VHH binders against Small ribosomal subunit protein uS2c (rps2). Designs and how they scored, part 19

Target 1, 281 residues: Small ribosomal subunit protein uS2c (rps2), of Bigelowiella natans (Pedinomonas minutissima) (Chlorarachnion sp. (q06j20)
Amino acid sequence: MNFELKNFNTIRINKNQTILIKTTNLENSSKEDTYQFILKMLKAGVHFGHKIKKWNPKMSPFIYQKLQGIHIIDIIQSYTYLKKACKLVYSKSLTDNYNTFLFVGTKKQSPIPNSIFYHASRCNSFYINNKWLSGMLTNWENTTRSINTLKYLKVYQKTNMFSKLSMKTHSIIDKKKNRLEKYFGGIQNMTSLPSTVILVGQHNEITASKECRKLGINNITILDTDCNPEFVDLFIPANDDSSSSLNLILGELQVAINIGRQKFCENLKTWKNSSSILKQI
Key: E = the ipSAE of ESMFold2; O = the ipSAE of OpenDDE; V2 = 0.75 times the mean of E and O plus 0.25 times the DockQ between their complexes.

## First folded at step 10 (VHH; framework vhh_vobarilizumab_d1)

Design k3 (from f2 with Y107R; at its last look DockQ between E and O 0.47; V2 from the best seeds 0.00; counts 0 for: unsure alone 64.95 < 65)
Fold by ESMFold2, look of step 10:
Structure k3 (fold): chain B 281 residues (1-281), chain A 121 residues (1-121)
Amino acid sequence: as target 1 above (281 residues)
Amino acid sequence: EVQLVESGGGLVQPGGSLRLSCAASGFTFSDNYMAWYRQAPGKGRELVAGIYSDDSTHYADSVKGRFTISRDNAKNTLYLQMNSLRPEDTAVYYCARDDYEWGSYRRTDHWGQGTLVTVSS
């Protein structure tokens, strides 16, 4: 693609890696603050896509260049979409008297399950990081039964009644409880369907995405260069293979959620104080 | 400078309709959460309806099914269509923006001056 050089700044990553950043596309932030965050994203490896052979051509608008056999994601677009996603989750948590965030990422032998658990836990949100069972959301009644069974077994195993059962029965119950904990532990306190779902690993989470669409639940998805952006209205083009990239992106979402929930609580306190004053009058 | 200017208030009979408008400037309108609040005499401000940047909406239980929030991003204008108005809907209605400054992690909100809606026969 042909660019006007006078509208660009360059950032040198190392001796052999230089990228161009188009300064005219920067949003509301000082240029220095924006550059510092983009440097942080580059150091985290947010811009490293998959091998060129594995790309989805529909990701072409979000690819900056090819380097050493891989696609390099346009970091300015990653920044812009991450900012939009953070503003959105903030606003949903700001007005959230019952909004529930569900983080989903189950790709084995990748940083995804650990990053999902870590960040969901730190913003009082729910997660599924082992396996998405078909019908987890669309068959919510069955899901709540499984959650209730898990809670029951955890209490039951502590009773004297349980201690008197045969060793074979102990093993059967323990295996059932461990299976339920594996799949439902991250949602065991979720009493209603989530309002927003954050997905990582589009190829591995197709069933979850389809259930969200059927139920009208919006999702936020991290899209690497091998993903299809047409299936998602809100996405962040970014590296989904690196723990540093995932932790940066999910960390910013985690913080935005917590800040919005704090504001929500402040608003409720103001309303309660106003009601108390009116009763005095 | 962020500016929010409400219009469209007035006197209306019970069962009537009004459409409120809020002209917005000084920020990227389409990327922001926008809301309508109201304040009746002797009461605190109450959230009426909100619209998120993904165009999903939410409403207070007292107005659900009667009021519709919408926006026109090309005109930077927020709307509230109020149908089947009741005397308890009488209030000053405020357009509001709530924003999260990503990077600084600061929260800010902005309010219009308000437009009076009076529902009486």
Scores: ipSAE 0.506, ipTM 0.805, lowest interface PAE 1.8, mean pLDDT 81
Fold by OpenDDE, look of step 10:
Structure k3 (fold): chain B 281 residues (1-281), chain A 121 residues (1-121)
Amino acid sequence: as target 1 above (281 residues)
Amino acid sequence: EVQLVESGGGLVQPGGSLRLSCAASGFTFSDNYMAWYRQAPGKGRELVAGIYSDDSTHYADSVKGRFTISRDNAKNTLYLQMNSLRPEDTAVYYCARDDYEWGSYRRTDHWGQGTLVTVSS
């Protein structure tokens, strides 16, 4: 799909479709820059929703139009909400020691798990990209035990004692370790509950969402046209099925987190933060 | 132009209460992280409390349970309710905005001129 910039207020999506960009609603001082970014989002396919029949009617306010049997997401809203989300995660990262991020996306046969891993890793954040196990957050004690077991086994396997064990025993231990790593590997260094969860694939991660809500953990979710916006405090209406879309959105969030963390580090050097703030970190 | 104007400082006795206000202008207040800092004589500036755009808050340990940060987005005003004040709370208190400019990846911070809080018997 070819996109053409007609002017500061209009983007041509195809020969028959034009999107009017209401730049007056954009707080950005540079209309051109905003326009270029929106174009980038369109090129990444952020605006492509699901088939019309799969939509959640509650997403209606975020749907721009129907095109060839699919819903087109309002790209301006996508932009606006992404910007808000980036500002939030940036600010949360200013207190990095306290504000940990957990990326969650486990949908199989989708680009979500890989994207989650990629971007979480790039901002030294935690992730769940294989399977959400019930109680991962709400039963944090159990999760911690699992993490500790994983850590223990990893160390144990490097010992001389392990080398003296039978092949059968080795196999059993390896299987256990591998299983734990599969589910907890992305959170093996998480010592407390996350302050913010970034969630992709709402339908697949409903349990995670519920746990976040129960615990009062901030949940930022990418919402496609088949999702429910009522379950999330902060969301980004966007295509959650495209690797390019996900990489753009998660990439921006990841960068915001890193920039915030950098600022945090700078602040620590310049400001006499009370010992108490450091302890909370 | 971004402006932050603090008010409400003054002299109070130990155990007393004071409410600081910060009037903000020149930016979308509701979308920004806001914080209170303080600087005591001869000491560095320290974070007192912060409030995120989602209205969640965080505090320095030294003020936790005694101070409350809040915001009124309709009035573009940040507040700091200070209870059970102690002599060690004596400082110039600053209102601050820390903003992330999406797209350009720039960060900006703005500070008010500060308001003096003196806690003395």
Scores: ipSAE 0.799, ipTM 0.914, lowest interface PAE 0.6, mean pLDDT 90
ESMFold2 (binder alone), look of step 10: mean pLDDT 79; pTM 0.796

Design k4 (at its last look DockQ between E and O 0.52; V2 from the best seeds 0.00; counts 0 for: unsure alone 60.3 < 65)
Fold by ESMFold2, look of step 10:
Structure k4 (fold): chain B 281 residues (1-281), chain A 123 residues (1-123)
Amino acid sequence: as target 1 above (281 residues)
Amino acid sequence: EVQLVESGGGLVQPGGSLRLSCAASGFTFSDNYMAWYRQAPGKGRELVAGIYSDDSTHYADSVKGRFTISRDNAKNTLYLQMNSLRPEDTAVYYCARDDYEWGSGSYRYTDHWGQGTLVTVSS
């Protein structure tokens, strides 16, 4: 029963809550750095799940324990899956710029839409944080038309032709542009279907998940204890209700994407310059 | 210690086939992006094909439809099946690993390369 107790570290969450971490489950390439990152995850509340009655039993392998009526997510697995997700998005971003990331999270009255916007914006990625319209990906032709209409209206409203229109016509055009901006602004520069979709709030994004599966687009999903892991390709078991948890997880994905894009740009300059030198003769 | 050892290069006639192998060790193979690059005489090194940890793949336009990248995670081996070879495919082919690691205070990426295997396509 107690043969491996010396391989555990105890992390105190608050005066009444304590979590054991089996140190041999850490990925051991830098035990101190890993330990400090797990402490950061715990301080951000990544491990707090939903109330026990709300759980999905298929999340059972990712639940460490029950505390005060809620499930506590296994933080070691959260770390492991986050690390895998970061490696994946880094590798997709480093190979070329046609690997497009789309962040999706629209749950109202939660930190999800703001976190999605913030982190996607900071890694030159696309987002949908207001409402997923059915067919946004599966009917890409119509989505592209809506994007092009939005771009057109933005330019048109700055012309002198627009300035000469009646106030009623101004209002109609402004309302149409604002609606298109609301739903499509986050993808207006997306020229093709995304290669990777990052989803937060599985229950609110079931239509997006179904469209990804229909199109063969892989997704990375933050799964809380009330979610079904069988519907996703890669997931991170984690708290999806807390700003600090979401910002930590999405922030690490944001950094990985940015570092990969930087590496891609550096590689591209090297390849082009060597070829250009040969052609100058 | 990361090790990448290519094999399977050689001399082949146009239209022929070769299968390159890359034995990998010293890292979690299934979690890493793996790729084949090539360098023709007098040219820069270029990406030929890559495979991501989710098993999706990508190819340079010049080899799409003719080359197939794959891997066997149980054997830690990366493959490149090259069919319908052309003289312009003549190059040294390199197995490459690119990885991303992070900790509480730093983010690191590293790349590792094999020594290369020569592929010559000529009549």
Scores: ipSAE 0.575, ipTM 0.832, lowest interface PAE 1.5, mean pLDDT 81
Fold by OpenDDE, look of step 10:
Structure k4 (fold): chain B 281 residues (1-281), chain A 123 residues (1-123)
Amino acid sequence: as target 1 above (281 residues)
Amino acid sequence: EVQLVESGGGLVQPGGSLRLSCAASGFTFSDNYMAWYRQAPGKGRELVAGIYSDDSTHYADSVKGRFTISRDNAKNTLYLQMNSLRPEDTAVYYCARDDYEWGSGSYRYTDHWGQGTLVTVSS
């Protein structure tokens, strides 16, 4: 699809379709900047939902129109909610170095796991991109034990003692380590429950979502047209099937986190200069 | 234009209570992180409490259990309930907003502060 600028209030999607940009909800940004960003989102395919038949009727408020058998997500709402999400993760990162983020997305044969890994890594955040094991958050003690075992095995394998073991024993240890790495590798440095979970693929990550709710952990979820918005406190209506869409959305969140952390560090320096207190929170 | 106006400060005895208010305008209040800071005489400005857009909160250790930050999004107002006040709580209290935005191809953050309200805790 070719996108063309028509004016500050409208984007041409194709020869026959135009999206009206409701600027009333965009008060704090220049119209031009907002337009350019929305255009970027459209180019990334953020507005493409699922087939019409697969929709959740509860997503109707976020659906703009039907196009060739698929739902088109309201890109303006996508933008608005993305902005809100970015503000939140920014502020979380800004206020406390201990605010940690866990990116979750495990849907196989999708771009989600790779995107999760890519963006979580770039903001020094934790991730689960292989499989969510029941109780990962709600049974944090067990998770911690698994993490510690992984760490132990990783160190042990580097020792001379390990080299003296039989091949059979090596194999057993390697299998165990590899299994733990597969499931816990992305959280091996997580020493406490995350302050915020960023979740992609609601249907596949329902257990994770439930655990977040149970523990009162903030959950930001990308919701496609087949998802349920009632299960999430904060969400971003968007295409969750496209690598380009995911990279844009998760990329923005990742950048927001990094900027927040940077500012946190700057603030600490400023406070340190003004007082002997290193941590006020 | 972003405006933050604090009120509710005054003189109070040790052990007393005050409630500060901050009236906000010029931005989408509900989408922003808000915080209270204070600056005592001869000291630097320090964070007292913050409230995120999801209504979760955090506090400085010195005020935990005594102060409560809250917000009314319908009124665009931030509050700080201060209980069990101590002489060391004497300071000018400031309302602040931290915002994150895109602009001109770059990412920006903006900080805004009110003029402050004086809280004096003295016997």
Scores: ipSAE 0.787, ipTM 0.903, lowest interface PAE 0.6, mean pLDDT 89
ESMFold2 (binder alone), look of step 10: mean pLDDT 76; pTM 0.761

Design k5 (from f2 with G50A S53N; at its last look DockQ between E and O 0.59; V2 from the best seeds 0.00; counts 0 for: grease 24.3 > 24.2)
Fold by OpenDDE, look of step 10:
Structure k5 (fold): chain B 281 residues (1-281), chain A 121 residues (1-121)
Amino acid sequence: as target 1 above (281 residues)
Amino acid sequence: EVQLVESGGGLVQPGGSLRLSCAASGFTFSDNYMAWYRQAPGKGRELVAAIYNDDSTHYADSVKGRFTISRDNAKNTLYLQMNSLRPEDTAVYYCARDDYEWGSYRYTDHWGQGTLVTVSS
């Protein structure tokens, strides 16, 4: 797809479609910088929605146009909401000792699981990218038990006692460990409920979303044209099927988290309250 | 120019209450992370309470249940309601704004001049 810059207000995305950028609605100091970023988003395919027939009518406010049988997402809104999301996760990261991030995306045969892992890891955040098991958050006690079992087994396998076991027993333990690792590996170090969940693939993660709502956990969701915006407090309208789109969006979020954490660390150096420091380390 | 001006500090007896205000200007108040910090004599500055962009709040353990952070967006004012004050709450209290700089991948913070709160019999 060829993109052409015409002026500050318009981007040509193909021969038949021009996107009007309403810069007046953007709070950026530099219109040019905003334009360049939006162009980057377009190049990453952030604006591509699903087939028209798969849309949720509730997404209509976020749909710009129909093009060749697919919905085009309003890239300006994508930008605006992404920026808001980044500011929020940054702010949450300023109190990192109390705020943890859980990235969730388990859709098979999609770029989502890999993208989730990639970006969660880069900001030392937790992730679920294999399967959401019912009650992971709402039954935190059970989740904790599973995590502890995983940790125990990992240590146990390194002991001399394990080496003395039969091959059959080894196999059983390995299977159990591997299963736990598969589902809980990304949260094995999570000691409390996350303060913020970043969710990709709403349809596949309905259970996770419901649990977040039930517990009052902040849920940031990437919403494609087939999603329901009423289920989330904060969302980013965007293509959730493209690796490039996901990497751009999740990349911005993880960078914001890291910057916030850096600030947090700087603040810790200035704080001389023993009790606060201990909890923050 | 970003400006933060604290007020409402003073002398109060243990168990008393005080309400701090921070008048903000020079930025979009409703969309920003705001926080109260305090610095006691001989101690470092510490976070007391924060209000996030989504209006959710955070409190230091030492003030949980006693202090309440809130804001009035129409007035561009941040508040800290302090109840059940203790001598250990004696400090200069600062209002702060912290903002993520989109595009530059930096952050900016601004602080007020502070207001003194003294809790003493």
Scores: ipSAE 0.869, ipTM 0.955, lowest interface PAE 0.5, mean pLDDT 90
Fold by ESMFold2, look of step 10:
Structure k5 (fold): chain B 281 residues (1-281), chain A 121 residues (1-121)
Amino acid sequence: as target 1 above (281 residues)
Amino acid sequence: EVQLVESGGGLVQPGGSLRLSCAASGFTFSDNYMAWYRQAPGKGRELVAAIYNDDSTHYADSVKGRFTISRDNAKNTLYLQMNSLRPEDTAVYYCARDDYEWGSYRYTDHWGQGTLVTVSS
């Protein structure tokens, strides 16, 4: 008998495609719920990697098979790593100090910048989706200076003093504010370094990754088949070119962050009420 | 059934040390957020130290450098080593587990019954 095949269930994804899933790798939660989420990941295209020619051989452990000229990512590993990442960001949110999360993804001509903006905005987190400037984290004093200049110019533009300036000076100030908004708008309310950075598009964000490593800041990275897993401690092997794949993965992280923040707030309320009762006694 | 049982509390003089233990069962210990909280008489509960599911740690400012959280996954036991104890550390200390059920978008927490630490002359 084929002992290994006895331990697999199959998922039919279309008329012409079937994926084998080894059921012994599933956790002791409801197997139906796990299967339904894996189907959601397959529908979103999480498993579609890049062309075989573009692959990084170091991603080999995370590739399931080749299909029609592209690598297919092992969806069970995508599921497992996404689950671990969601549990982690949830747990980090339980000790939330508002400056916990920074989402980074700047690759032009891809769905990455829009997906980064969308999901960071929906979990009250910060983002860099235009360009990572060297030293944004490692030279935090200079970054703070740029943030403060942006805030100043936004207020200054609304004053009577600004309205009295020459048209030439008006234009210079507008250009400076717009440039600062472009690069720093997503972090303008950051008061300290983040504890966790979520990166998409490793090739475009190698400087950000290096700065996190130097500062001891945790990073979570989505790795497609053309990425190097040796540069990252925590990652999610997944399709990073598809809007639907990115939105599913970042959406799950967004929800985990929000649920953890909600739990943190509920804990504060409960513990404040207990303190008030104890003071009365 | 999740169970958390604290031990190791007691009376100690200022400057002394204690080691708290929390025996855990009923869940996959190594993949869970675990934490120590405390509640002083007449005050609210506060986080003391946490260990995340990637084994990184977090400490309240009031205990940094004096307390160390750790776990032994082979024994399913969470520890809190408390050094240089101060009278302000007097509290009931609670072991806690918090789990996020990713597929259902729900969370559950579990608490031990607590162990009293008294720091006094």
Scores: ipSAE 0.620, ipTM 0.867, lowest interface PAE 1.3, mean pLDDT 82
ESMFold2 (binder alone), look of step 10: mean pLDDT 81; pTM 0.813
ESMFold2, look of step 11: ipSAE 0.612; ipTM 0.870
ESMFold2 (binder alone), look of step 11: mean pLDDT 80; pTM 0.811
OpenDDE, look of step 11: ipSAE 0.596; ipTM 0.854

Design k6 (from f2 with Y105H; at its last look DockQ between E and O 0.68; V2 from the best seeds 0.65)
Fold by OpenDDE, look of step 10:
Structure k6 (fold): chain B 281 residues (1-281), chain A 121 residues (1-121)
Amino acid sequence: as target 1 above (281 residues)
Amino acid sequence: EVQLVESGGGLVQPGGSLRLSCAASGFTFSDNYMAWYRQAPGKGRELVAGIYSDDSTHYADSVKGRFTISRDNAKNTLYLQMNSLRPEDTAVYYCARDDYEWGSHRYTDHWGQGTLVTVSS
């Protein structure tokens, strides 16, 4: 699908359709830059929702129109909410010693798990991209035990003691390690509950969402047209089924996190006080 | 133009209370991270408290349980309620905005002129 910028107010999304961009609602002083980014979002397919029949009526405020049996998400709102989300994660990352990020997305046969891994890794964040196990956050003690077991096994396998074991025993240990790695590998270095969860695929991650709510953990969710906006504190209305869409959105969040962390590091260097800055929340 | 104007500083006895205010203008207050910093004589500037756009807060250990940061988005005003003040809390207190610049992938911070808080018997 080819997109063309007609003027500062409208974008052509196809031969017969244009999107009116209400620039008056945008805080960006550079209209051209905003347009270019929105065009980028459209090219990435951020505006494509699900089939009309699969929609959650609660998403109606974020739906722009129906097109050929699918809902089109309001790209301006997508932009606005993405920007807000980036500002938030940036600010959270300013205190990186206490503000950790957990990316969650486990939907099989989708681009979500790979995208989660890719972007979480690039901002040195934690991730769950295989399966959410009930109680991962709400039963943090058990999670910690699992993580510790994984760490232990990884070290143990490198010892001479391990090399002396039978093949059968090796196999058993390997299976256990691999299982733990599969589920906890992305959080193996997480020593406390995350401050912020970035969640993709709400339906598949409902348990994670509930746990976040129960614990008061900030949850940022990409919401497609089939999702429920009432379950999240902050969300980004967007296509969650496209690799290109996910990469754009998660990419922006990842960059914001990194920039915040850079600022944090700079602050640590410049602050000349007797108190441990690392203990500041 | 971004402006931050602190008020409410003054002389207070140990154990006393003081409420600082910061009037903000020139930006969307509700969407920004705001914080209080302080600088005591002969010391570096340090973070006291911060409030995120989602209204969650964080504090330095030295003020935790005694100070409360809050915001009124309708008034574009940041507050710092300081209770159980100690001589070591004596400092110039600064209001600050720290913002992520969309598009440029940069950050900007702005500071007020500060307000002096003196805790002395």
Scores: ipSAE 0.832, ipTM 0.931, lowest interface PAE 0.5, mean pLDDT 90
Fold by ESMFold2, look of step 10:
Parts: sequence; C-alpha cells; structure tokens
Structure k6 (fold): chain B 281 residues (1-281), chain A 121 residues (1-121)
Amino acid sequence: as target 1 above (281 residues)
Amino acid sequence: EVQLVESGGGLVQPGGSLRLSCAASGFTFSDNYMAWYRQAPGKGRELVAGIYSDDSTHYADSVKGRFTISRDNAKNTLYLQMNSLRPEDTAVYYCARDDYEWGSHRYTDHWGQGTLVTVSS
C-alpha cells in the first residue's frame, strides 16, 4: 500500500518531496475532495513562485520554503484563499446583473492576456487584455464616449454611404475602429462601472488597481511572490507565470460566477411562476 | 448539520420597529453570504436583504432606507432591523444561507423555519 494512501495528511510534490497537510486546517470540505484539489493545484504548478531575489518580503507569510533558487508558495493558503474568492464571486454573481465582472491582465509575452480573454468570455464577463488606459474607470464619461464611437463605426462600416467612400477614407476609418476595438472591445457592452474586478499581473496593472481603490470597486488579485498584498482587497497567493496555474485558478472563478448566475436565473423562474399563478386567479 | 433559527417576529403597529435574529450553526458563518427573504400570503418568496462575506450589503427597493441587515460573527447571528414598518411588510421572514461548494461546483440553500411579522392596526 502506498504512503499517500496510508497517511491521509500528506501530499506528494514530486517523487522526493511531500507536504504534510493538517486535516483541521481544511475544515470546509471532505478530506478526500480537498486532497484531490490540492493535488490538482500541485500538478498545475500553482506553488511555484519567482526567484528568491525578486520576492517582496510582505509575501513571506505565504511562502512555504525555498527550492532550487525559487520560493515555493504555501499551497494550503492558495487553496484557502481560492475557496474564499470563489464563494465571494458566487455570491456577487447571484445578485449581480450579467455585465458586472471585469477581468484584467495585459502582460505581453505571457499566458495572461489569452487566459483573461478565455475565462471572461466563458462567464459572460468583461475583459481588458491589451492595455489599461489611464482613466478607463475613473474617467468613465470618456470611456463611454470611446465605446459609443466604436459601436457607431461598426454600424457605419455596414452602410451604403461607407461603401462609396474613397480607399483612403476606408483605411482611416478602419484603423480608428481597430484601435478602439483593441482597447475597448472587451468592455463594449459594459453599461456601468463593474462591481468586481479580477486582476492578474499586479506589476502591469498598478493603474487599474489604483482606479479600483479610488472608486471603491472590489478587486481580486492573483499574487505571486514578487507582489505586494497591501494593494489588494482579496488575493490568491499563486503562480501567475504558467498557463496551467492561471487556467486552473481563473477556471474556478469562471465556474463560480456561472453557478451564481445559474442560481440567479432559477430564482427569476420561481418568481415568474408564482406571479403567473396570482394572475391566473 | 446546518441549522438556522429565526426569532423576533410578532404583531406591530404601522410605523413600529422589530429586530429579527437568526442563530446559525454548522458552517463557517463569516465566510458565507447570508440573506433575509419574506413570503407574504399568496405571494412567492422575495429577497429582502443580503450580506456578503466582505460585509457589503444590498436591499430590495421596497425596504431600502427602512431595514438594516447586519451580523455578529462572534455570536454566529444574523440580524434584520426593521423600522418604519408598513402593512405591506406583513410576511413570514426567512433566514437563508446560499452556499457554494466549489469542490463539487454545486449550489445549495438552507432556510430557517421562518418567523411571522404582522403589521396591522
């Protein structure tokens, strides 16, 4: 019989390394379900931080150990904070309309922009994955004007008047539309400020974080070992460099949002049924 | 086992006040979304107020400014302070917990037995 099977309190990182998990620190779910998810997180590399020299000392409570020149993130805390974040976004989506969440992550030459687009799209949420423009939320009036211009140009390009314009004018309008689509396409249908913002890559999104704080907008951030936890309302200490880690974490948030929206829809059906009964009488 | 027990309901005159309490057990109270719902005779249940795990709150339009939801995490107790009561507030009030089990990707809700509030002359 394997050591993992006989000792429920251990999780194997690799063939030569294991982590002891105290069952009492994970009191919100069954021991087997918790073990299976922790194993999934380890397989995804959620626990791999940055090189030791790049760390922020304020992340020290979330670091388990040093290994081969990098910090290893405490996977139990990653699990705990991810669970709290999922419960929070579930409850927010239960009472939120379908255009409230904004996913932000723009770091070039990383898996972040693609992961942001993928997961926001799968939970009917908004995203910014190219570049955060200063004032995008704090100067909402100007942002709304840019969104309206984008919508206008997309309709205008389908008109007979547009088809009759010169090749030079076609190119100018197309370039303007493509620029607006690049920066505002992911928030094109956002009619009001978001209630919750999910940030990945804190170093690249400092302006977005500051705008959220100024406006009182709740933000949830994935924090690697080189990040500052003092700038964030709710955070998940985790590897933000690998697609497998990002997709696991954002995937769980995506599912929690969708489950909350599902519950919202079920509540609406119940209200309509009881209202219909009253009208029939 | 999750248990929710409401108390504090009763008969009150229009313009009066009541404070409802909900004693909770069997879960980590501070990590959960908690809400009050009500059901008037012949109507469906409706949300009255909710409180998120970050302590932010929301209210139905019909009670905004008159009702206050709060909780005491040390006592595992949810409260609803109801002021300026109106006859249309007459209903059975339910304490509710909406739970997300992220390991199974399912939702479930738990309801108390309810406490009757009657607002009449």
Scores: ipSAE 0.606, ipTM 0.850, lowest interface PAE 1.3, mean pLDDT 82
ESMFold2 (binder alone), look of step 10: mean pLDDT 79; pTM 0.796
ESMFold2, look of step 11: ipSAE 0.584; ipTM 0.844
ESMFold2 (binder alone), look of step 11: mean pLDDT 80; pTM 0.798
OpenDDE, look of step 11: ipSAE 0.702; ipTM 0.880

